# Designs tried in a protein design chat: VHH binders against Cell division control protein 45 homolog. Part 19

Target 1, 359 residues: Cell division control protein 45 homolog, of Saccharolobus solfataricus (q980j6)
Amino acid sequence: MVKRNSKEIVMEVFLGEPNNQEIREVVRNVYSKDNLCLSAYYSIEPILFSFIISKNTKNSFTLSFIPEECETQIRLDANGKWIIDNKKKYFLGQNSFCSYLPITAEDVLPIVSCIITSTILDRRSLSEWELETIREMEKFDMTIEKNLKIPAYKTLPAFLSLMFSLDPYIPGISGNRENAISLIREVNASEISKLEDLNESQLNTLLFRIISTIVKENPKFTRDDIITDRFFYLDYDILELAFSLIYSFDTIGSNEILQFVLSSSYAEALISRFRQTLSKGFSINSIENKQSYYIVETSNLTSPLLAQIILLQLQKIRRDKMIVIRDNDRLFTSRFFIPSVKKEGLIKIDDRVKNLIGI
Below, E stands for the ipSAE of ESMFold2; O stands for the ipSAE of OpenDDE; V2 stands for 0.75 times the mean of E and O plus 0.25 times the DockQ between their complexes.

## First folded at step 7 (VHH)

Design a2 (from t4 with A97V V106I; framework vhh_6fv0_2; at its last look DockQ between E and O 0.87; V2 from the best seeds 0.69)
Fold by OpenDDE, look of step 7:
Structure a2 (fold): chain B 359 residues (1-359), chain A 120 residues (1-120)
Amino acid sequence: as target 1 above (359 residues)
Amino acid sequence: QVQLQESGGGLVQPGGSLRLSCAASGFTFSSYAMYWVRQAPEKGLEWVSTISGSGGSTYYKDSVKGRFTVSRDNAKNTLYLQMNSLKPEDAAQYYCVTYTIEGDKITIYRGQGTQVTVSS
């Protein structure tokens, strides 16, 4: 029982949360500039944060993926996220967003989606800091309710929600239309029934079946992992939007994030694309473990990040290795995993790319 | 250097019309989408409309649908916003916005804006 020294605990706590005063300072300095150049690593959260900042920049805002090109930088290390401004370092914690940012109603959807995206990708719960930020959005009529962690359960038939469930991934059900429908039938519900149409008995049976299925692959899975706080804004399911954002970012690139931030209507396009893709069904067929990456054979799942999320839940892979998807005779990955490659979206792994990334 | 210059703002009565223009220079105009955004006093920046580089796709905020029309003349490097049936709620500083991508850099540009006032 290694007595973690009280000093180490205090240091961990200290490094775990941003300093309010420092955050106020950096917000003051970075926001409301006429011109701003910001360097950020290639990920959804820092990119989206940057574009939110751009809304407060009067003349021009430049986002660069080249490290240290700009005086202002967002960096990620083992401790968390940092912003460097004029050589001063500010700890941001797990998320770049905070309650001190001037937030408008139009910013709610991108910010909350971004926070949820981060929790999904990092496979973590919301921090207290993040939760506080989200709660502040209630003033804009964002709603919070406890319910099943399946996407779009208010708008889609239950079988589709189950089919679209990526977090948690439900073995045999996610991506499988037939099995999803069968499950709904098993609970004596109509195929077109929404979750809200289910009575208490039906819902309990459904939950039991879902949990039982997941526990076979993940014994640590509990009811609390599937019954969680759900966030809705302007009839958008934030969870679904997060999946949609991940998919579009992964397959298309940073421009999708830009459009999402600049135009509130773009959320519909993201969701539409996501639904169109997943409605066809998907599967993980095989995994090959290489020294520095995994080769994953999928059907109708062309997003390496979404594949990673699923495989991590199944405890089949490590997070520190790149995901390569095999599609017929082609291998491709996401720029997320190879940020040094100047191509965005899905990147075909050819000899040139292999040489660049050292594989 | 990218330059955006808005014009056409003014004072109108409710139900009136205005046509805003944005003159653009310093980039390949037809290659990039253009945006209209507005900011009312004590309010944040609000998206109004988007038009694709080719002009083939247009998008509008719900509150302006049917009243506002975005267009562009790529030969003249000019963005337009026809505003009909103006309401007091439409009063704001209107800005044109664009972005450019150069390698690993994305730059967002906003003009100086033009004031639209709607008063009886």
Scores: ipSAE 0.917, ipTM 0.964, lowest interface PAE 0.3, mean pLDDT 93
Fold by ESMFold2, look of step 7:
Structure a2 (fold): chain B 359 residues (1-359), chain A 120 residues (1-120)
Amino acid sequence: as target 1 above (359 residues)
Amino acid sequence: QVQLQESGGGLVQPGGSLRLSCAASGFTFSSYAMYWVRQAPEKGLEWVSTISGSGGSTYYKDSVKGRFTVSRDNAKNTLYLQMNSLKPEDAAQYYCVTYTIEGDKITIYRGQGTQVTVSS
């Protein structure tokens, strides 16, 4: 597909493979600016990218969510991701903006977390470019292995890991302490067993049960969907950290992302908050498909963005409308879904908000 | 107009102490968390400590915990870093940082820095 700008000569075809070295060079140029104004869309990946760059900006840094206000821009359209700098446009395909950042010891954790959050939100696998970028971090003691797509499988009791699994979301198990414990007993594992400690028989029984449950919602789900590349740095499970970041970004706001980027040990606070929230149990009770939004009835699942992630992978919704959470007598969404309200975190749906956004 | 001015750097022997200050103006100081970061020659920026707007919560990089103390005086709009038991690896340019959130804009402010040199 060819689109031509009638006002100026531009590249006539933008559907080729990314020129990763050229993109790396433009990012290095942006990274080195003394004063930077960066326009972005309101999402965790462009915000992480921007805050990592801000650590190297000598004088001033502004991140603007007003489209095209700055000459340096990061954009998303139907074809993929773009960097625009001084009216030159660079196509990234699906690759994370963060996969082009200079890698320093201080930025390993923010960069890899950014790349992994990008894959979660986009519902995609890592590209070869992204994998190569993460492999460069092995010199900083990043560890990489292929294993279960279940959070904290090395460190938490297995029932807690299962209870905390949002992708895959395991119907009846995710968010349900009693049923998660029952499943661990079914495979003849002790209460203190970790998923990593299961023998082959226990693991095969567990995986069969999980897959059997998920295929009722998504018939295409297979064993290959629950085995993925896993990344660990400073004993952090990067997949779990990525979900923790998404949770705090969506429920509290972008200031949590800045604190993480600047304060390397803040990862512990993010993970702890997320685990504490999930450990209380949660459920998705119903979905109502309205003309311009989905109403998702939940108990104790307060992030509309995480609810979207769960429901997309279960094939219960499309990525076409905002998510509104109903939790008891509360109706709310988040700035991610209605950035025009300009309020960080969760946004209560009252008459003023309804009139502003037309619902 | 936000301004951050660091001071108190200098030359110190290993094991010595320094107290850094950051004078803030142009914003409601007590409303914002403040950060100390540092940069050694040929190295990237390294986070050192964080203090909440009220001063009630503090956080430290592990390598400085127990040796450095961050504090603030909200009446004087001043941030402090007390640096004790200084080591050669602490030598760096030290910066104070804050951010503001204004609807569609997030602005991060950093001062010019103050140099800490550790030698014997």
Scores: ipSAE 0.601, ipTM 0.783, lowest interface PAE 0.8, mean pLDDT 88
ESMFold2 (binder alone), look of step 7: mean pLDDT 86; pTM 0.854
ESMFold2, look of step 8: ipSAE 0.582; ipTM 0.779
ESMFold2 (binder alone), look of step 8: mean pLDDT 87; pTM 0.864
OpenDDE, look of step 8: ipSAE 0.681; ipTM 0.851

Design a3 (from t4 with S52R S57Y; framework vhh_6fv0_2; at its last look DockQ between E and O 0.69; V2 from the best seeds 0.66)
Fold by OpenDDE, look of step 7:
Structure a3 (fold): chain B 359 residues (1-359), chain A 120 residues (1-120)
Amino acid sequence: as target 1 above (359 residues)
Amino acid sequence: QVQLQESGGGLVQPGGSLRLSCAASGFTFSSYAMYWVRQAPEKGLEWVSTIRGSGGYTYYKDSVKGRFTVSRDNAKNTLYLQMNSLKPEDAAQYYCATYTIEGDKVTIYRGQGTQVTVSS
């Protein structure tokens, strides 16, 4: 039992939030370069951050997924995210974004989506630093409202929103059209009713049903976990966009992030693809625990990361193990879990890949 | 080495027209999407338009839709931006940009830009 010295505790607390002075320094040094090469680990947040930086690079910007190829690097460790520049290390905290960045209106959608994506993937709440960053976006007419944590509740019928709910995953409802519709009917609402069409009594009943369902799998789940701050920008639901981004990143790759950063209108394509897929419904059918990975049999859920999100909520898996999806006779995973593979999106697990990853 | 060189900028009156060009070299031009971006004084870089490699798909910022037309000549390795009905809000340094993918590397390139001024 190594008695962590009081000094170590103070240092750990210190690493909880980025240092404002250091962040200003790294922004000054890394941003506004004529040419920049940046190495980043293969994940949505560092990739998206890198492409945001590229907007401030005058001539050329190179993102490399090869560790240490570039002098500037974004790294992840047990404490959080770091940027290394000219051998100096800067702590970034839970995400790479801050209010010190020259943010434009066009950057709002990618940045806020990225932050929310991080909270979803990490199963954490927003940090104070992140909240401060998001609050700065209100000047661009981003809206914040407290409401149910179900996606696209302003634009879609409530049963679809419930079907699309991945965080939180609602057992028996998420991915299930029939049950979702049944739930809406149970509260005496029309099948095509939106959440906004529900009266107070109906809404309360719906909330009760949702919470009651979730707590069976997660006893710690509370009303505060489902009634949360919701972020909207240009009529986009940031939560839905986050899910969409995760899906596209997982199934296609970093190019989806690039397009999204270069053109915010690409959000429509991301959301469209997400809705098209999830509107068909989905299910998790079985889980097999292997030594270093899980085999998950799914129906119409081809995203290992989304599967991971669901299974973590259900407390059925550990976060440190790779997710392999079985679809019929095919096994595949995401490059997210095997960053050494020089292929993006879904990776079929063949003999070559097995040898490469040691399974 | 990838090179992008913009031209065609100038001073115009509101309602006027300009045609920007971007000469590209150092990569297979037809294989990559090209972008127009702009930066006004005291503002950040703003996306204007995108055209795919084949030229079959074009995208525009909402504020320029119906006024701007992006095109490309793959035989000449040249990107174009026809700007009609120019507004003061369109005044900016205009850049052409592209990206290439080589293995585990994505490189984004941007030209030196051409100045567009719209007088009041």
Scores: ipSAE 0.836, ipTM 0.927, lowest interface PAE 0.3, mean pLDDT 92
Fold by ESMFold2, look of step 7:
Structure a3 (fold): chain B 359 residues (1-359), chain A 120 residues (1-120)
Amino acid sequence: as target 1 above (359 residues)
Amino acid sequence: QVQLQESGGGLVQPGGSLRLSCAASGFTFSSYAMYWVRQAPEKGLEWVSTIRGSGGYTYYKDSVKGRFTVSRDNAKNTLYLQMNSLKPEDAAQYYCATYTIEGDKVTIYRGQGTQVTVSS
């Protein structure tokens, strides 16, 4: 199929399905190199992939965010994800790069977190290949179950789980402590009960309220969007961890990802910091649609990337412009949105940055 | 060229002590965090400790906290790991590592390692 517009010719070709065995082989070869130079785009998934590989290189490893600088390349284009190694191209479709990594006990948590992070950023479901890959981790005591797509439903008071839900974002509830408590009371449950402990009547009432609220913003939302496969490793809820990773990656930088890959127990720090931020409550106060970017005013949620994820779910923006956060009189974005900036984390919008990005 | 050379490994009895050293060159040592990681045979790489460039902040894997002490001498470009109360599960090849960030590049360096053996 060929598509055309008034500004440029956009041609879409139908690529074959990924050759998963071939891709697994090339990743194994890359994984085994003693010295590795890897070019990637600046996003949490290729960075996680690269840092996991770096643990197995024996001599030196370089991750470059300069496109095509290295012979091994991790790319994303309109058709999907690619690995390029020594000029040969391998098409992954939408599958996470991390779904092709060798699975070791030390890397279970980084790999599954990478795969789930990929689905969040790409706004997609797991593929059959990705789910099969995660099921191989059951031998390392990964827990897999069909349950609520609500964070920490086994461990937190129900109102906190609802308050912390960003995917799905629940209008009026997410980020709102008092409304989350009120909803739990409406279903005749204790405020300190866990969502997992609700009886059938309480759960049915709760789900009806949640779905009816979300449908007002997204009429296609169904029960299948809130009852999904859930993944737990040790005491970590992988969905909650994935959002914690996105937040720290976007606000602090790739060094947070490196520390997590080096030590899986760093997950505790990531989750704790994210929970502390969310527990204060958060809101998206306004959205201004500018020619080259969106200005988003937030309270206690200052990740431009996370704001984009939420606003796309709310259908309030398109994925066509960068996100700028307003915090009082300060304007900033993050390296994710302006990868040509060579500084990690949040990026103040000043004259240098404006000139670099052409605004 | 970045160079990292570990030394000080050896055979020790349970409850014994060893002090590992890592000689570093080819980069501004004091500007970068240094790491100790270890690998037992046929197992994955395991992080042990981190020390920031100034030496003012240290972090440890829970199983070694209180027994291991990481330190650095920035004048001598040397990283240390004092290991006390050694257990059989501490036996591994120990590596020092650093991760440098230079604009658009993250580069990871590790030495060749030094073997720690704890007889049981």
Scores: ipSAE 0.454, ipTM 0.718, lowest interface PAE 1.8, mean pLDDT 87
ESMFold2 (binder alone), look of step 7: mean pLDDT 85; pTM 0.848

Design a4 (from t4 with A33W; framework vhh_6fv0_2; at its last look DockQ between E and O 0.68; V2 from the best seeds 0.69)
Fold by ESMFold2, look of step 7:
Structure a4 (fold): chain B 359 residues (1-359), chain A 120 residues (1-120)
Amino acid sequence: as target 1 above (359 residues)
Amino acid sequence: QVQLQESGGGLVQPGGSLRLSCAASGFTFSSYWMYWVRQAPEKGLEWVSTISGSGGSTYYKDSVKGRFTVSRDNAKNTLYLQMNSLKPEDAAQYYCATYTIEGDKVTIYRGQGTQVTVSS
């Protein structure tokens, strides 16, 4: 009489695994509502998801960051991601909410950008479901290749691609023009060479130097962390675009995400702004671990969220406290880290904010 | 509270021109970006153009770029869409829209729409 055990095993498997067909159906139902009130947590992925849906609502759309205000809810807890709709709960595991959206030519770029942004923020690889979803976008001019996890490796001079690399963050190279140029010369390439143009010997030498540098901070870093699936829509590098979205979301706010969702060509503005910022050079100078927050001293790196992404991969912080940036005499965070302030973008640390965060 | 009212739709021949208007009230018009969207029969909503609060930045769907011009008059709280060189594919119900971002809420508002018909 082992039916009790087989029931328990089956129940545990179903409770622990997403039912992708069921989730796709509920997302389709939400997508088709004439009036939609959607409660979400304040992060770029649920915001992208919500704004893509908003293009299809016929009458009214509200995205609320007040928990449980709406009957349609986008939630994150210790077990993963959830959609709640009319009191029914749907478990997504770690899969991006956007991987369940209807795919249209107009939404390919926002959807794939959302999925890739989700992997960056969650510090995870794509799931099989997510990768299959992106593969179906090849009919819309999406291209997929296995190559360097370094931004714009096909189009920028290699030293800029290295200088702009935030994941992986390359100590001494990322944000440092002179050292990036020096590294390119070390592998016997001209400073105007593109990473794509390197021959096998040059590439292997470069990868050895990059990995050797990163391993000093993260001994688990391997070649598999720098050779990954890469996605391009037309000529946009989705990894670079995802970081550009994170930067503008964190420093300016959700309206930047809305404009991108409405007009995919806004990607050009997002990428240009990000490149212009990174081109000035940047550094992370020190980290102070305080009771309620980390103080991260930076030069020209104004996004607390990007600072978190860098420091987590360097194993210098945990995902347990907010990030406060100190840049010269300025002390600030962003709404991502203190959503109760209800102000978009960067938040100056004054007496009112200090009281809210316990300093 | 937010009120958007489109007008100026009608019947036009291919190659002709039409100017749509959207009267806005219930919010500080000049502070908000405005949008034109359209819906053809048995099709979903399609974004057409965007204009910044000041009117200094404009964006267009590729298929209308060079033919349509979005503008605004912040003194009159009015959004415009000048449509030139109209094609049968432009026939649709046209809506103006705005997204209001207030504290913990983002709300999208659309008007009732105005019909544009292009006879072939």
Scores: ipSAE 0.525, ipTM 0.762, lowest interface PAE 1.2, mean pLDDT 88
Fold by OpenDDE, look of step 7:
Structure a4 (fold): chain B 359 residues (1-359), chain A 120 residues (1-120)
Amino acid sequence: as target 1 above (359 residues)
Amino acid sequence: QVQLQESGGGLVQPGGSLRLSCAASGFTFSSYWMYWVRQAPEKGLEWVSTISGSGGSTYYKDSVKGRFTVSRDNAKNTLYLQMNSLKPEDAAQYYCATYTIEGDKVTIYRGQGTQVTVSS
């Protein structure tokens, strides 16, 4: 165990946060252009960030998924995210967004959703930098409250919220209508009860059951992991929206992010699609470990990224391997895992794709 | 080259009406969604309306719902915005915008805009 000297630790911590001066500089340079070409890796956060920037570009904005095609580039490495502009590199940390951006009310929903999406996909907590960014949104009447980390608990019956819970995934409950309803009944609530309808005793019992269930699969899980800051804007649950965004990005592609950023009302379409799909229930049936990927058999879960989120929580997979979904006799994955494929959304794994990705 | 040219702006009294047009060229017009956005002085760019390529789907900012109608004529490569019951808050430079996809590139375009003034 090489005792990393205190200096190395300090340097690593220093690299953990963006430099305010550098960020100001890059914002000034990138946001003031009439025409901008930006290359980004294929992921939700850099794509959404790029489209936010486009709103400040006067004439034309080009996003390219081809590395180094543009002079301005967003890159990801082991340390975090970087923006390269005119051959100068700027460290962005875990998120491309910052308080120095000229943010409007219309930008709140996409930005906060993006940040939450990143935390979900990366299985991490909010950084201090991200939290500061989010807090700036309170001036636009975004609300923050401590509550249960299940989606849409203010609008949906509790059993549906539980069914839709992907982070955390609740074994036996998430995706299972019968069990979710049974759990609600167990706490002596009606099937149509919302979380807000539960008294303190019922809520405590519910929490106990949820935590007990999760801990069996993840012993490190605590109450603090399920009772978290919840973000709401314009009656949207940001957590639900994040799930919806991941689902649509994974199954359809970057166009969904584009519509979401350019048309704020498109959030309704994202959520609607998410609810329609997950309301039918879902399950993970089997996992096969291959050399460079996993084959996951699912029922009514066609999103490789959502499957990944669940399986990581269950500690059943590694993050560095591609997720392939088996649906009947068909194998497919997401462009997220195979960015070299010039097709977005779900990609059927045929002979051509196999050759391309070396499997 | 993609070109977008807005027209139809002007001065109107509160409660008045205007019809904006956007002439588009340089891309397959019917294949792409079109957008109306606006920018008032000292304010950021604001989304107003969106219409799908076929015209089958439309979206509106809440503040303009019931007053504004977006439409398109794909045969003429023209986007329209009918603005009724105009309010002072609607005064802005109005832009039409679109995007194109070419391989692994998405390009967003915005026109030069047309000025809408609402004053008594």
Scores: ipSAE 0.861, ipTM 0.937, lowest interface PAE 0.3, mean pLDDT 92
ESMFold2 (binder alone), look of step 7: mean pLDDT 86; pTM 0.844

Design a5 (framework vhh_vobarilizumab_d1; at its last look DockQ between E and O 0.59; V2 from the best seeds 0.66)
Fold by OpenDDE, look of step 7:
Structure a5 (fold): chain B 359 residues (1-359), chain A 119 residues (1-119)
Amino acid sequence: as target 1 above (359 residues)
Amino acid sequence: EVQLVESGGGLVQPGGSLRLSCAASGFTFSSYAMYWYRQAPGKGRELVAGISSGGSTYYADSVKGRFTISRDNAKNTLYLQMNSLRPEDTAVYYCATYTIEGDKVTIYWGQGTLVTVSS
């Protein structure tokens, strides 16, 4: 369970949850169009939402990253997310999804993954609105269980799950194969044991070690932050899928989201890429604070957004600054941080880019 | 202007076969993935099959082994061979594609062709 930030509190005080009547109205209006042009800011949630809508458009759907190019727009401000349709503004809250959308079984993975992705990126808990939306997915045989917030714990050896844990990031364990294995051995389990193979004593010891490790960096961390609702659908771990989606979006671009929405089976490709990368291990080696951005030296972690997630948890950075990854003599960032650059995925920061973004 | 025009739908008995076609125009057909979707009454659109620009195919589980998606780039035509049809295959079948132009992604749908499987 991720703690709510001050921004969420302000948002709730100001507007609260979305208005059901208004949301029904905008859904009806948007989904009734034969041709739809939608402008959205460059982020996973609005992009994925747009592509979900596209499945219900009769003739053509256009997503544009150019602001105000389309009559219909998804916008983000200090209060939250909005959709503008025919000059009318509707408050969406923290995500664009709702229970009023015509959802098919194929849409479950993208939608739930998107919501979880948003919670991870925003470092917040699920809203009641989001939870309601997710609960409706149970009719499609999505499962919810309370368990450790460690990815793929049902399918991977426990040491790999720990190694892949990005939220929460476990200092010294995440990204470190040797230490992860050592931890598993410390609890008197085989290195190939899955989480489900651990007895109660072993599990309690493991939890204690994990929490003790994290608390050193984040003293506010508690058991409730690691024991949380876990979502599974079609044997996919939604948490792992969320990490995978973030990674692919960050490193490749919006096309990955499109493929995922058009074919839920693309989840396998997303997860495969994620596992291939993280299985090699990773580390954050240094952070340099610049005026308007951070330079982060990493080993085998070339995703600025994933780096941001980790560093925020470690309370090492501010959210409002761009993350730049140093890879040898090259500097990279994500289109996410520089939406004005008309290139997706990882963007090399050269003199041209510097001039373009004013740094 | 991009156009997708489906044909080949009709009434067929259970166990029968149909071949759907989608005539594509207005874009470089060979450069883009193509998809077949279907929509049954009262249900949403669901993916049936997809074929990449390179010719890689994938199928929904419900149609695996029975349906075959293919493309003829010379004719700018997408095909769906449907064998061993079942009543649950009854739906409007849609051809779809997407194009990327700069910071714009456009998804196109055909008008659909009705397939009815009934005794």
Scores: ipSAE 0.824, ipTM 0.923, lowest interface PAE 0.3, mean pLDDT 92
Fold by ESMFold2, look of step 7:
Structure a5 (fold): chain B 359 residues (1-359), chain A 119 residues (1-119)
Amino acid sequence: as target 1 above (359 residues)
Amino acid sequence: EVQLVESGGGLVQPGGSLRLSCAASGFTFSSYAMYWYRQAPGKGRELVAGISSGGSTYYADSVKGRFTISRDNAKNTLYLQMNSLRPEDTAVYYCATYTIEGDKVTIYWGQGTLVTVSS
């Protein structure tokens, strides 16, 4: 239904709607194995999916990023997502792998976080299947409401919520404490007010300013893009948690994802680290479009993956080349962009790496 | 072949104590972080405590101050000292280790030992 980036221009083959019953059965068979080897691509969603399954294995579990090493495979191609098991292929469309997992009280937070992370990375809305899956979690006290796509709007002062907004990225406001405070004052609210506390007039003025600013860089942006379904569990804002997971995955590696899946209280560490980083302020200063990569000059924004998410939303790049961050004299990317390098997290661009990636 | 074998589980009254052991073999024990997990009836597995190769420890809030994780690298053995036990601690307890090496993440589980806290 949507085109890929310009580097991946392909004729989309029309594939039918996913057979959700068949896929659910395959996932439940995989979920029930005593010993499991999974081959998957290096990304947050397949990693979360795999680690959630690992909690039900009795003896050993291996996640391999070596293609086709295991008989059970989690793949992504131009058409969408696939599970391969015992040489049979099952098409998921764009639905999150995690939307087919059995839901237990222990896994509510990892599963919903996986689904929301998938939508962020894929730049898509939730499917009807995914929404119904999350709604099943209401019996575990998941809270669902339609509200602002701005992080932590129930718990943080409004200027911090605005400062921490990465999708939407609000030019001049995101990452900028002084400007975020000034905007809140402009709508006649105290800087300690929460976004939830704004009256109709204040909210409408704020939304007008946000939309007007974003439309200058992304003309497709509308009021409907800043009002979305919001999900809360155990006082966690799942959108904020999803971005916290992306940050730690990209800058540190898959061990952060494993710790979160194996102990949901690790969410506190993920969110705290992310808030501390964003509170220092950050900016994207310039973009250089090179033949095989983008060089993005930043201040205090160290995740190449988060930079990609921001710049795609602003329509300043295509999803066709890796992101290289320049921060002062440091030049680096992350394993997400060069998964053939076996080092987790951030990867300094030195002579060895330059030879491997053709810089 | 990596093997993790738990022992020391049993029946204990509330307020009592138990000491769990996990005998490890098939890998260089001293180089790996080790973990205790538990699974109560009808629930998923949850982290109880962890200890790094360097001796740093981590505890779930529900057991902090009551449980102590330790290791004896000379004996390749992981321990969990459980004090002030509550009925809510009733579960099968598993020891675990994992590696993240290049293109693979591997998680190893023991077979588990049952701890029942009741009168």
Scores: ipSAE 0.551, ipTM 0.798, lowest interface PAE 1.6, mean pLDDT 88
ESMFold2 (binder alone), look of step 7: mean pLDDT 88; pTM 0.875

